# VHH binders against Ferredoxin-fold anticodon-binding domain-containing protein 1 (FDXACB1), part 17

Target 1, 94 residues: Ferredoxin-fold anticodon-binding domain-containing protein 1 (FDXACB1), of Homo sapiens (Human) (q9brp7r531to624)
Amino acid sequence: LYPPCYVHDVSFWIDQKKGFDELEFHTVARAVSQDTIISIQFLSRFQHPKTQQVSLCYRLTYQTCDKALTQQQVASMQSQFRKEIQQHLYVIPR
Key: E = the ipSAE of ESMFold2; O = the ipSAE of OpenDDE; V2 = 0.75 times the mean of E and O plus 0.25 times the DockQ between their complexes.

## First folded at step 19 (VHH)

Design Q5 (from P2 with F100Y L107F; framework vhh_6qgx_2; at its last look DockQ between E and O 0.03; V2 from the best seeds 0.00; counts 0 for: pae E 14.9 > 2, placed apart)
Fold by OpenDDE, look of step 19:
Structure Q5 (fold): chain B 94 residues (1-94), chain A 120 residues (1-120)
Amino acid sequence: as target 1 above (94 residues)
Amino acid sequence: QVQLVESGGGLVQAGGSLRLSCAASGFTFSSYAMNWFRRAPGKEREFVAAISRSGGYKFYTDSVQGRFTISRDHAKNTVSLQMNSLRPEDTAVYYCAADYYGRGSYFDYWGQGTRVTVSA
């Protein structure tokens, strides 16, 4: 029996002037999830045709084999993650 | 070879303070986020704190927020955990871990741990 996996996508607008540090993005994800995110997959890059703003989309997979992980816990971590990336990476969640 | 060596653990009374240190060698320290974990008796390992490779980002688990401070010294290849206002529930073996994400997966290096005991 494999432990349950929870998958959440996150999309956000980046500040092209400040840039986007993907390694810091991974650090925030790992920390906020308290080591339960096991995979982060880049899904897509979108540039708004009118505003020229750029957004990125990532797929986060949560899983742990040594402790219980519930849908609610993951949802809470996801919410906090969105908050942390806004503050630290200056992105705007979509 | 990769080595992480924790130190600074010991016995302390509730309300006291300890400073843990982790000395890293055998890898490019500046490329890794550093973490502290702990395992209390009869409990599973839990995340305590993280600091980004640059040191510009720090994160703490709720139970230690406001009491613990994580820091790193790139010149010395060390990561530290200042623990204030210690509580009996902080009793655990504390582990230092280097965290790196590459090629679609995370890579971890772990120390052997240092024991922290907080008496009531």
Scores: ipSAE 0.848, ipTM 0.925, lowest interface PAE 0.5, mean pLDDT 94
Fold by ESMFold2, look of step 19:
Structure Q5 (fold): chain B 94 residues (1-94), chain A 120 residues (1-120)
Amino acid sequence: as target 1 above (94 residues)
Amino acid sequence: QVQLVESGGGLVQAGGSLRLSCAASGFTFSSYAMNWFRRAPGKEREFVAAISRSGGYKFYTDSVQGRFTISRDHAKNTVSLQMNSLRPEDTAVYYCAADYYGRGSYFDYWGQGTRVTVSA
């Protein structure tokens, strides 16, 4: 029997001038979750026709093979991840 | 000189496949996110697909999701678009574009385009 997994989505507006670096996004996710995130799935990209603002949405799946995570631990990791991407990737969380 | 040159367009019947290629020169290709756009007759240019600098993340407009695949080759400095299950509404001039910061709205370089015509 495998441990439970938790799924959380994250969406954000990117800074059009600075751009978005997907390698750094993965690096931050790995660091904040201490490799607990086992899947990062791109869900959607939206570009507003007038403003040209772009938002991205990703789905994060948290699970470990050794110990069960709690919903509270995952919520804390997700909250920290949102803060870290805002600071380091210059995105505005939705 | 900086150039983006698209190729591989042509006439194909509905349900068929084409592979577009975009050859890049005159800049550091690996530092750029790459995109494909298209312009159908009488319409505005629209986003089709994007690929990150590393090639690890790919993005598609809804109408081509599951049918088109973007890829890049850093050794050849090319971006490709494999177009399967083509439909008449895919008829357009296809452009590649380079985006240094991955912003998705303003692009440093554009190609001249390659024409794709899908007959019913």
Scores: ipSAE 0.000, ipTM 0.141, lowest interface PAE 14.9, mean pLDDT 81
ESMFold2 (binder alone), look of step 19: mean pLDDT 88; pTM 0.900

Design Q6 (from P2, 16 letters changed; framework vhh_8k46_1; at its last fold request DockQ between E and O 0.89; V2 from the best seeds 0.00; counts 0 for: pae E 2.4 > 2)
Fold by ESMFold2, look of step 19:
Structure Q6 (fold): chain B 94 residues (1-94), chain A 120 residues (1-120)
Amino acid sequence: as target 1 above (94 residues)
Amino acid sequence: AVQLQASGGGFVQPGGSLRLSCAASGFTFSSYAMNWFRQAPGKEREFVSAISRSGGYKYYTDSVKGRFTISRDNSKNTVYLQMNSLRAEDTATYYCAADFYGRGSYLDYWGQGTQVTVSS
């Protein structure tokens, strides 16, 4: 009855000199998931005490009303998303 | 009121080309990513392509990659889809959409579509 919902977290180190563009992060997430990511929630910010590097963590929720997603499809989308943000947003996944 | 009007569809033989346009109004066009979707009769609506607000990031579904090109002109509030090497399976109504986010989720909105028919 209820469309399945898949939740994946992503965390990454940002390039503080280049900055992090959250709007572009949203765009990449929607595009790679073919608009199946319906929610993006900021979870946390961490600054490493030794290196001063900053990481961010977001929660991505995948769901559609139009067709059933499988866990394998979502895992593939999440994997591609991690590659795309590294290339486009200059982040290092962790 | 948000308005999205796709145009430029028509009849074409396999291997032909068409250029679709989508005129947008009622929101700050340059602040939003834009998408193309398509739907054939009796089938689910499917994603075709997306373009970021600046035009610097573009994405295509596998079945159209290399044949279709998305672009935008923010001064004209218009997104385009250049469709080359058209095939019978590209026959569908094509819609454009904007990526609106609010209240913790994305909102679904598609304007009026334009018909593309590819037949011998």
Scores: ipSAE 0.560, ipTM 0.796, lowest interface PAE 1.6, mean pLDDT 88
Fold by OpenDDE, fold request of step 25:
Structure Q6 (fold): chain B 94 residues (1-94), chain A 120 residues (1-120)
Amino acid sequence: as target 1 above (94 residues)
Amino acid sequence: AVQLQASGGGFVQPGGSLRLSCAASGFTFSSYAMNWFRQAPGKEREFVSAISRSGGYKYYTDSVKGRFTISRDNSKNTVYLQMNSLRAEDTATYYCAADFYGRGSYLDYWGQGTQVTVSS
C-alpha cells in the first residue's frame, strides 16, 4: 500500500549575470506540482568548457498519499514546471 | 513554536467575495514561501495557491485562476487570499501552510483552518 513515486530529472542553463535563486526554484516546483514534489535533490553542476555557460541538474521526486498520482499527471506537471522556471527564473531547459 | 492561524472565512452567496488572512509566528516569515490549501468533508486536500518568500512568484490552481489573488505582507507576517466570484465548489476549510524542507523532504506546517461556505 505504499504510494508510487515518480522521479524526473531537470537540467537547465542559468544566467550567471541574473543569478539563480534556488529557493524560488523550490517554490515553483512545489506549487506547480501542487505539493506532490516531496524531494528536490541537487545532482550536478556543469560548466561548458568553451562557452563557460553553467547548467544545473536536479532530481524531483513526486509522491502523494492524498490522491492517485499517475505517470501522465506527473509528466504534465513536469512540462508545466519547465515552462514556469523559464519565465520566472530565466533558465533555459537543457 | 511555529504557529499559523487562518481567518476571514464565512458564509457567502455565489458570486460573493471573502478575504482570508493567515498570521504566522515562530519562524522567519520572510524566508519561506506560503501556501493555501483547502479541504471539504469527504474530499481530498487541494492545493490552491502559493506565493514565494519575496512575493515575486504567485501560483494558482486552475479552478481559481482569475478569481483568487494571493499576497503577503512580510512586515506583518501575514499572507492573504482574496477570493472573488466565489462558487459552491469553493466551499471548504481553508488552511495556510509554510514549506519547510528538511531531511531531504518537504513538510507543510498547517495551522488552524477557516471555514468558507458558498451557498445560495
Scores: ipSAE 0.875, ipTM 0.940, lowest interface PAE 0.5, mean pLDDT 94
ESMFold2 (binder alone), look of step 19: mean pLDDT 82; pTM 0.815
OpenDDE, look of step 19: ipSAE 0.872; ipTM 0.939
ESMFold2, look of step 20: ipSAE 0.270; ipTM 0.628
ESMFold2 (binder alone), look of step 20: mean pLDDT 82; pTM 0.819
OpenDDE, look of step 20: ipSAE 0.867; ipTM 0.935
ESMFold2, fold request of step 25: ipSAE 0.395, 0.247, 0.346; ipTM 0.726, 0.611, 0.652
ESMFold2 (binder alone), fold request of step 25: mean pLDDT 82, 82, 81; pTM 0.815, 0.818, 0.813
OpenDDE, fold request of step 25: ipSAE 0.874, 0.875; ipTM 0.939, 0.939

## First folded at step 20 (VHH; framework vhh_8k46_1)

Design R1 (from Q6 with G102R R103G; at its last look DockQ between E and O 0.79; V2 from the best seeds 0.00; counts 0 for: pae E 3.2 > 2)
Fold by OpenDDE, look of step 20:
Parts: structure tokens; sequence; C-alpha cells
Structure R1 (fold): chain B 94 residues (1-94), chain A 120 residues (1-120)
């Protein structure tokens, strides 16, 4: 049987002056998910027409075959991921 | 070929300390985050800790927070895990791993493990 996968999107505002380190973003994602994120897909870049602020959107896919993975567990990891990227990457979730 | 070799395991009493090392070769070490995992007999593999390529980000699973410290020396292609205040439940074979993103998916490269036994 094919193990279930869970997909979550994350969008956040970046600080263009500080820049955005995508590799660090991946590191945080893999760590917080405890190695259950198997894919991170860039979806879109949005620039606010009035404020000129830039937002990025990524799709995270969670999946594992060696242990049970539930919607609730993934939701919890997603929540923690949002917190970690705010603290480490100084992004603002939207 | 990617190679990872963990060492530093052993027998310790509860409350004791160990320092694990993982020597890496076959890839640009400083370009990749490094992870520590552990597995006890009859139990699932458990993620323990991660450190970013630069060392600027460190992550710990809840059960080891405040007791374990991950670090790395990119000049030596080595990642470390300082384990203090060890508990019986820390008994496991410890593995280091590097993760690579390839073909739209993550691939983990594992090395040989080192046994840690915490017992009175």
Amino acid sequence: as target 1 above (94 residues)
Amino acid sequence: AVQLQASGGGFVQPGGSLRLSCAASGFTFSSYAMNWFRQAPGKEREFVSAISRSGGYKYYTDSVKGRFTISRDNSKNTVYLQMNSLRAEDTATYYCAADFYRGGSYLDYWGQGTQVTVSS
C-alpha cells in the first residue's frame, strides 16, 4: 500500500533588504517535520501593488513509510514550522 | 560516493555524557544540513537533531532539548552531538545523515551507526 501524503501551503512576506535564504528554509522544514517532508515546491511570488512588499508561497508535501503519519501530526508540524521560519528567517506568515 | 561514519558511542551510567562524531566525505559538506537519528531495538527510527549548513540553525526533538547540543566543523567535514544528562531511554544506535534534494524529492544518505547504551 502507498502511504498517505499530506499537502500544506505556506505563504509569507519576506524582507527584501535582508533577503530570503531558500536553503535555510528547506533546512528548517526538514528538521521541524522530523524528516517527513519529502517535497517543497515553489508556487508563486506576489508583490503587493500598493506596499510593494513581496510574498512567497511554497507547497510542502509530508509523507513517510516507516511510521504512522496523521493529519493532526502534520498540522502540528506545520504550525511549528510557521513559528520557526518567523524566528529564524524573519518572514511574516500571511 | 557519499560516506558518513558515526563514532563516540559507548556505555554510560544515567546522568553521564557522551560526544558523538560523524565524519563525512564524498560531497561538499559545508553545503548541506546534517542530521542525527537514533533507533532502539523494536522501536521506530527517531529524528534527534539537525544543524544547518552554516550552523546558524539548530533543531532538537523535544525529548533531548536542554541535554543535547549539535555542532559542526566544516573544516573537518564533521558534525557532532554532545549528549549530557543521558537517560536510559537515550539508549539506541545513533546515525548521522545528510539530506539532498534531487529530482523533486529529498534523499537521505546514512552512515554506519554508533551504539549508545545508558544503564546503571
Scores: ipSAE 0.865, ipTM 0.934, lowest interface PAE 0.5, mean pLDDT 94
Fold by ESMFold2, look of step 20:
Structure R1 (fold): chain B 94 residues (1-94), chain A 120 residues (1-120)
Amino acid sequence: as target 1 above (94 residues)
Amino acid sequence: AVQLQASGGGFVQPGGSLRLSCAASGFTFSSYAMNWFRQAPGKEREFVSAISRSGGYKYYTDSVKGRFTISRDNSKNTVYLQMNSLRAEDTATYYCAADFYRGGSYLDYWGQGTQVTVSS
């Protein structure tokens, strides 16, 4: 059986001076989702031509056979994840 | 081989404190985030806390936030869980785990847990 997958993208502007720590990004994702994220895929990097700000976009896939996931639970996890990366990784949601 | 040894559990009265330790070997400890999980009798294993490889990010499940503190000492290859204001519902076997996430799947390594019992 294939439990449902939930896919959500996240994009954000990074702090170019501090850089972006992808290992810390993974840590936050796994902690907030309580180990339900099965895939984190880098999608794109964009540098704004006027401001030179850099944004990154990632695709998060939520799935588990250990517990039932609902769309509402995943949406809540995604919302919390966006807040946590803003605070910890100094990113600005896009 | 990877080894994770949790210790410091015991019998404690409500309101008491315990400090759990988890000694790690067989991998580069400073390169990985560490987690605490717990499992009460008849319950599923639940996430308690996580700490990033540097210790700069810490996360707690809501039921322990403000009472438990995770920390690590990379020079001793050890992660800690300071547990204050303990309650009966904190009774469980506590496990530490290293976050070996690679390639899109979580690979869990747990040693033997340490029992924490909170009762009158």
Scores: ipSAE 0.285, ipTM 0.627, lowest interface PAE 3.2, mean pLDDT 83
ESMFold2 (binder alone), look of step 20: mean pLDDT 80; pTM 0.805

Design R2 (from Q6 with Y59F T61A; at its last look DockQ between E and O 0.74; V2 from the best seeds 0.00; counts 0 for: pae E 3.6 > 2)
Fold by ESMFold2, look of step 20:
Structure R2 (fold): chain B 94 residues (1-94), chain A 120 residues (1-120)
Amino acid sequence: as target 1 above (94 residues)
Amino acid sequence: AVQLQASGGGFVQPGGSLRLSCAASGFTFSSYAMNWFRQAPGKEREFVSAISRSGGYKFYADSVKGRFTISRDNSKNTVYLQMNSLRAEDTATYYCAADFYGRGSYLDYWGQGTQVTVSS
């Protein structure tokens, strides 16, 4: 038996003029998840053919060895994470 | 060698204040986010606060919001935790950590902690 593992993807439009700070993205993820995110994987980049807007997609994996995470705890962390990146990194979630 | 030296702990009455410092050496401090964690005897380690590499983003656990303030001075390779309105539940060993990005994982440097005891 091993601790539950939860996977959530996040996609968002970036502000190309402000740029996207990947290191800050990781900082926010680690802080909001209180060190339960064990993996952040870049999945894709999409540029809209008409508007030229760019979106990025990342996969977040939540797990901890010392206590079982619940689906609701992870969903709450994911929800807070989406709010924090919108506020701090000026991205618009998809 | 990488070292993180936490200091500034001590005994304090409820409602009191302490300021913790964590001096870093052996790595490029300004390139890393910094964290504070705490651990009381017999309990799991608990996240307290984080600060981004530039200091532009700060995050706090709900239990310390409004009472604790994280800051950093990149010219002195030091991260700080100002703790106000201390309560008995804040009693713990406090640790600082440097947060590294790795593809699919994180690598952390941890130091020895500093004891904070809040009792009346």
Scores: ipSAE 0.255, ipTM 0.635, lowest interface PAE 3.6, mean pLDDT 85
Fold by OpenDDE, look of step 20:
Structure R2 (fold): chain B 94 residues (1-94), chain A 120 residues (1-120)
Amino acid sequence: as target 1 above (94 residues)
Amino acid sequence: AVQLQASGGGFVQPGGSLRLSCAASGFTFSSYAMNWFRQAPGKEREFVSAISRSGGYKFYADSVKGRFTISRDNSKNTVYLQMNSLRAEDTATYYCAADFYGRGSYLDYWGQGTQVTVSS
């Protein structure tokens, strides 16, 4: 039986002066999800026409075969992930 | 071939300490985040801790936060887990794993585990 798959998108503003480390983004995602994130897909880059600020959007896929994974657990991990990237990567979730 | 070997396990009393090591080979160690997991008999595998490739980011499961410390020495291709204030529920086989991304998905490479037994 194929285990359930949960998908969540995350969008955030980056600081172009500080830069964005995508590899660190992946590290935080895997850590917070306790390695249940199996895929991270870049979706889009947006630049605000007035402020010129840049935002990125990623799709995170959660899945595991060796333990139960619920929608609620994923939602909780997603929430914590949003907090962790703010603190570690200095991004601002949209 | 990727190889990971955990060591440092043993028998300790509650409140005791252990320091686990995981020696890595077969890949560029400093390029990958490392993890510690554990599994007790009859229980599911449990995430313990993760550390970024540079060591600048560390994350802990709630069950070990404040008691365990993860670290790494990239010059020695080794990741460590300092375990303090050990509890009976920490009894498990501990494994280290590296995060690899390939073919559109993450792959976890696991090594040999080391047994940790906390008992009075």
Scores: ipSAE 0.863, ipTM 0.930, lowest interface PAE 0.5, mean pLDDT 94
ESMFold2 (binder alone), look of step 20: mean pLDDT 82; pTM 0.817

Design R3 (from Q6 with F100W G102R R103G; at its last look DockQ between E and O 0.87; V2 from the best seeds 0.00; counts 0 for: pae E 2.1 > 2)
Fold by OpenDDE, look of step 20:
Structure R3 (fold): chain B 94 residues (1-94), chain A 120 residues (1-120)
Amino acid sequence: as target 1 above (94 residues)
Amino acid sequence: AVQLQASGGGFVQPGGSLRLSCAASGFTFSSYAMNWFRQAPGKEREFVSAISRSGGYKYYTDSVKGRFTISRDNSKNTVYLQMNSLRAEDTATYYCAADWYRGGSYLDYWGQGTQVTVSS
């Protein structure tokens, strides 16, 4: 049987002047999840019609076979992930 | 072929220090984030630390924060783990890994481990 998987979406505003490093985004995701994120899917790009600011949305899938993974643990990692991408990548979660 | 060679492990007393090295070959080292893992006998593999390609981002698991420092020298294709204030619970085989995202999945390049034993 398959171990449980948990899916979380994350959306954030990017700074178009600074750019967005997607590889660095993945690095943070891998680290914060402690090797439990198995996939990250780009979902959408949104540009605000008035402000012209751009936001990105990604879907993160958490799963592990060698240890127990709970919804609460994933929620905690997701929260930390949002925090760290804000600090490191200068994005603004939405 | 991808190769990762970890070294620097050994026996130390509690409170001691060790510096692990992981020499990489067979891939473009500077293009990959590097990770340190550890596994003690009878325990699950544990994620320890990560460093981004450029070294601009560093991550530490809670149990090693303030004691371990990860770094890398891309000119030498090497990642390091400085371990200070070592504790008995740090005893484990330490592994380095390069992570890589391809086709919607994360994959790792793994090397051989180096044993770290902290005991009085």
Scores: ipSAE 0.866, ipTM 0.935, lowest interface PAE 0.5, mean pLDDT 94
Fold by ESMFold2, look of step 20:
Structure R3 (fold): chain B 94 residues (1-94), chain A 120 residues (1-120)
Amino acid sequence: as target 1 above (94 residues)
Amino acid sequence: AVQLQASGGGFVQPGGSLRLSCAASGFTFSSYAMNWFRQAPGKEREFVSAISRSGGYKYYTDSVKGRFTISRDNSKNTVYLQMNSLRAEDTATYYCAADWYRGGSYLDYWGQGTQVTVSS
């Protein structure tokens, strides 16, 4: 059988003074999704030419072979993940 | 070779407590997040808890929140799970794991589990 696969992107402004800890980003993603995020792909970095603010964009892939994930479950995990990175990594989701 | 050895399981009455330990070797323990999973016979493996490499971020599945506490001691290469207010549904083999992210995907390492049995 072919388990469902869901793809969602996240974009956020980073706190340049605190920096961005990509390993912590992975930890939060795996924890909040209970290991259903099976890959994270960096897509882009943008630096605003006037403000110098930096944003990053990542692609998250949710999949599991045992339980059937629904779109609603994944949307809930994505929503919780955005909250957790804002609180823990001091980023501002876009 | 990477080794993860979970221990501290046993037979416990409902409402009791256990403390699980997981000793790690063969990799730089302090550089990686650690997880606890559990699996009961005939059931899928279930995420229990995670702790970031520094210990500054901890996460728990809803069914154990408020009862279980994850911690780590990087000087001893060990992650712990303090399990309080144990229930029959907590009966499972408990595994520790380290998450490796390489080549655009996760490559997990885990060791042997330790059995936790909660019954009257």
Scores: ipSAE 0.441, ipTM 0.728, lowest interface PAE 2.1, mean pLDDT 86
ESMFold2 (binder alone), look of step 20: mean pLDDT 79; pTM 0.797

Design R4 (from Q6 with S31T; at its last look DockQ between E and O 0.61; V2 from the best seeds 0.00; counts 0 for: pae E 5.6 > 2)
Fold by OpenDDE, look of step 20:
Structure R4 (fold): chain B 94 residues (1-94), chain A 120 residues (1-120)
Amino acid sequence: as target 1 above (94 residues)
Amino acid sequence: AVQLQASGGGFVQPGGSLRLSCAASGFTFSTYAMNWFRQAPGKEREFVSAISRSGGYKYYTDSVKGRFTISRDNSKNTVYLQMNSLRAEDTATYYCAADFYGRGSYLDYWGQGTQVTVSS
């Protein structure tokens, strides 16, 4: 049987002047999740019609076979991930 | 073929230090983040630390924060783990790994481990 999967979406505003490093985004995700994120899917790009600010949305899938993974643990990692990308990538979570 | 070889393990007393190295080959080292894991007998594999491809981002699991330092030398295709203030609980076989993403999923490549034993 398949171990449970947990899916979380993350949306954030990017700084168009600084750019967005998607590979670095993946690095942070894998690290903070302690290697439990198995996939990251780009979902959408949104540009605010008034401010012209750009936001990105990604879907993160958490799963592991060698240890227990709970909703609580994933929620905690997701929270930490939001914090890390804000600090490291200078994005603003939505 | 991707190859990773960890070294630098050994016996140390509590409070001692070790520096692990992981030599990589078979892929463009400078384009991939590198990780350190450890596994003690009868325990689950534990994520220890990660470093981005450029070295600009470093991550540590809570139990090693302030004691371990991850670094890399892309010119030598090597990632390092400086371990200070070692504790008995740090006893484990340490592995380095590279993360590859393709086909919508991650693929981890593991190297041979190096044993670290912390004991008085």
Scores: ipSAE 0.866, ipTM 0.933, lowest interface PAE 0.5, mean pLDDT 94
Fold by ESMFold2, look of step 20:
Structure R4 (fold): chain B 94 residues (1-94), chain A 120 residues (1-120)
Amino acid sequence: as target 1 above (94 residues)
Amino acid sequence: AVQLQASGGGFVQPGGSLRLSCAASGFTFSTYAMNWFRQAPGKEREFVSAISRSGGYKYYTDSVKGRFTISRDNSKNTVYLQMNSLRAEDTATYYCAADFYGRGSYLDYWGQGTQVTVSS
């Protein structure tokens, strides 16, 4: 009855020297998904005890009101999103 | 009191160029991402382009890549869309929108659109 809803998590190591810009993260997510991501939820922060590297985990929810998304379309958007954040936010996806 | 006003539209021949401007007021422009959308007569509105608040990330829908260039001037509170190699299918009313993070949608506010007509 409702449009399909897809949930995908993304985790990545950040570059602590350059910092992590969460607002730019949101911009990339919305642009790559053509505004089909309706929720971006921060889940966790982990600092590796030996290397001191920091990773973040976010939950992305994909849905639109006016068209149905397929699992394959969402997987493609998620894949592209992982590439774009690596290139533009200096993160390393996990 | 957010205001977004698009301008610079007009009539052009196929292959021509136009530059759209969107003047913003009522918020700290430099801290918001900006978008362009368009709506052709009888069609649903569609995403065209986005630019991050710093201008460091730019995104274009597939049909305009290589022809359109988004830019911004934070000192003038203005976002631009340079439109080259225009085609009949680019005919639409063009709108700008500010991205208000944390609400899940920036489509809650559009400015007044500007008409672009590519005649052939």
Scores: ipSAE 0.102, ipTM 0.498, lowest interface PAE 5.6, mean pLDDT 82
ESMFold2 (binder alone), look of step 20: mean pLDDT 81; pTM 0.814

Design R5 (from Q6 with A33S; at its last look DockQ between E and O 0.60; V2 from the best seeds 0.00; counts 0 for: pae E 6.7 > 2)
Fold by OpenDDE, look of step 20:
Structure R5 (fold): chain B 94 residues (1-94), chain A 120 residues (1-120)
Amino acid sequence: as target 1 above (94 residues)
Amino acid sequence: AVQLQASGGGFVQPGGSLRLSCAASGFTFSSYSMNWFRQAPGKEREFVSAISRSGGYKYYTDSVKGRFTISRDNSKNTVYLQMNSLRAEDTATYYCAADFYGRGSYLDYWGQGTQVTVSS
């Protein structure tokens, strides 16, 4: 049978002056998840009508076949991921 | 075809050092992040470290933080893992891997491993 999948969305504000490197985003995701993120889907782009700030939303799918993966573990990795992208990509989680 | 070859393993005493290398071919090395994994007998494969394509981002699993350093030379299509203050628990076969994303999912390419044995 198929191992369980865990899905988490992440939204963050980007700095339009600095830009957003999506490839680096993927690198951080794969690393922090210790290779358990199997899919990253772009969901939406939002621009604040008043501030004109831009936010992006991605869907991350966690799954592994060779070891146990729990909700708790994924939650922990998701939390660390939010922290890492903030530090490395200079985004602000929503 | 994608090829990855790890080398540099060996026998060391606790507290010793080793430097692993992984030579890559068959793809545009500088376009992909590189990873190090390890597997000890009877244990699950363990993620060790990652480095972004440019080297601007580096990640380490908690057990190796402060002891291991990942680096890469894109001109040589090689990723390295400097391992200092080695411990018995670091004993494993070490593998390098490249991450490819396509068709909505990741595809990992693995190379041949190199054995690291830490023992007094």
Scores: ipSAE 0.870, ipTM 0.937, lowest interface PAE 0.5, mean pLDDT 94
Fold by ESMFold2, look of step 20:
Structure R5 (fold): chain B 94 residues (1-94), chain A 120 residues (1-120)
Amino acid sequence: as target 1 above (94 residues)
Amino acid sequence: AVQLQASGGGFVQPGGSLRLSCAASGFTFSSYSMNWFRQAPGKEREFVSAISRSGGYKYYTDSVKGRFTISRDNSKNTVYLQMNSLRAEDTATYYCAADFYGRGSYLDYWGQGTQVTVSS
């Protein structure tokens, strides 16, 4: 039988002067999820027409091959991931 | 050929310390994140720690926080794991790994690993 698969999106404003390092974003995602994220998909870039702030949106897919993840485990990983990107990539979550 | 050589393992008493090293060759080390994993006999390989390409981000699994420290020296193509306050549960083969293809193929290269044994 197929293990459960969980999909969560994350959106955030970037620090335009520091820029956004996508490779570091992938590193943080894989580390926090302890390699249970199997897909990281860029969805969109939005620039606010009045403030010129830029936000990005990514889709994360969580799954393991051997053990079913619980919703609570995934929610905890997603919460920790949002904290880590804020601290290390200088982003502001939406 | 890409190579990751882990070393620095050994036998140590509980409460002791070891420093693991992983020397890399055959790729642009500074462009990739590095990871440590471990595997005890009869168990699945588990994540221990990660360090970003610049060293600005470090992450530890809960069971090693405060005891292990990851670091890297990009000029020497080497990642390190300082392991303090070792416990019997830390006994495992420790592997270093690199993300060679960015987001495409996580952990494409693994070293042969180095054995860490913690016993009285």
Scores: ipSAE 0.046, ipTM 0.478, lowest interface PAE 6.7, mean pLDDT 82
ESMFold2 (binder alone), look of step 20: mean pLDDT 82; pTM 0.817

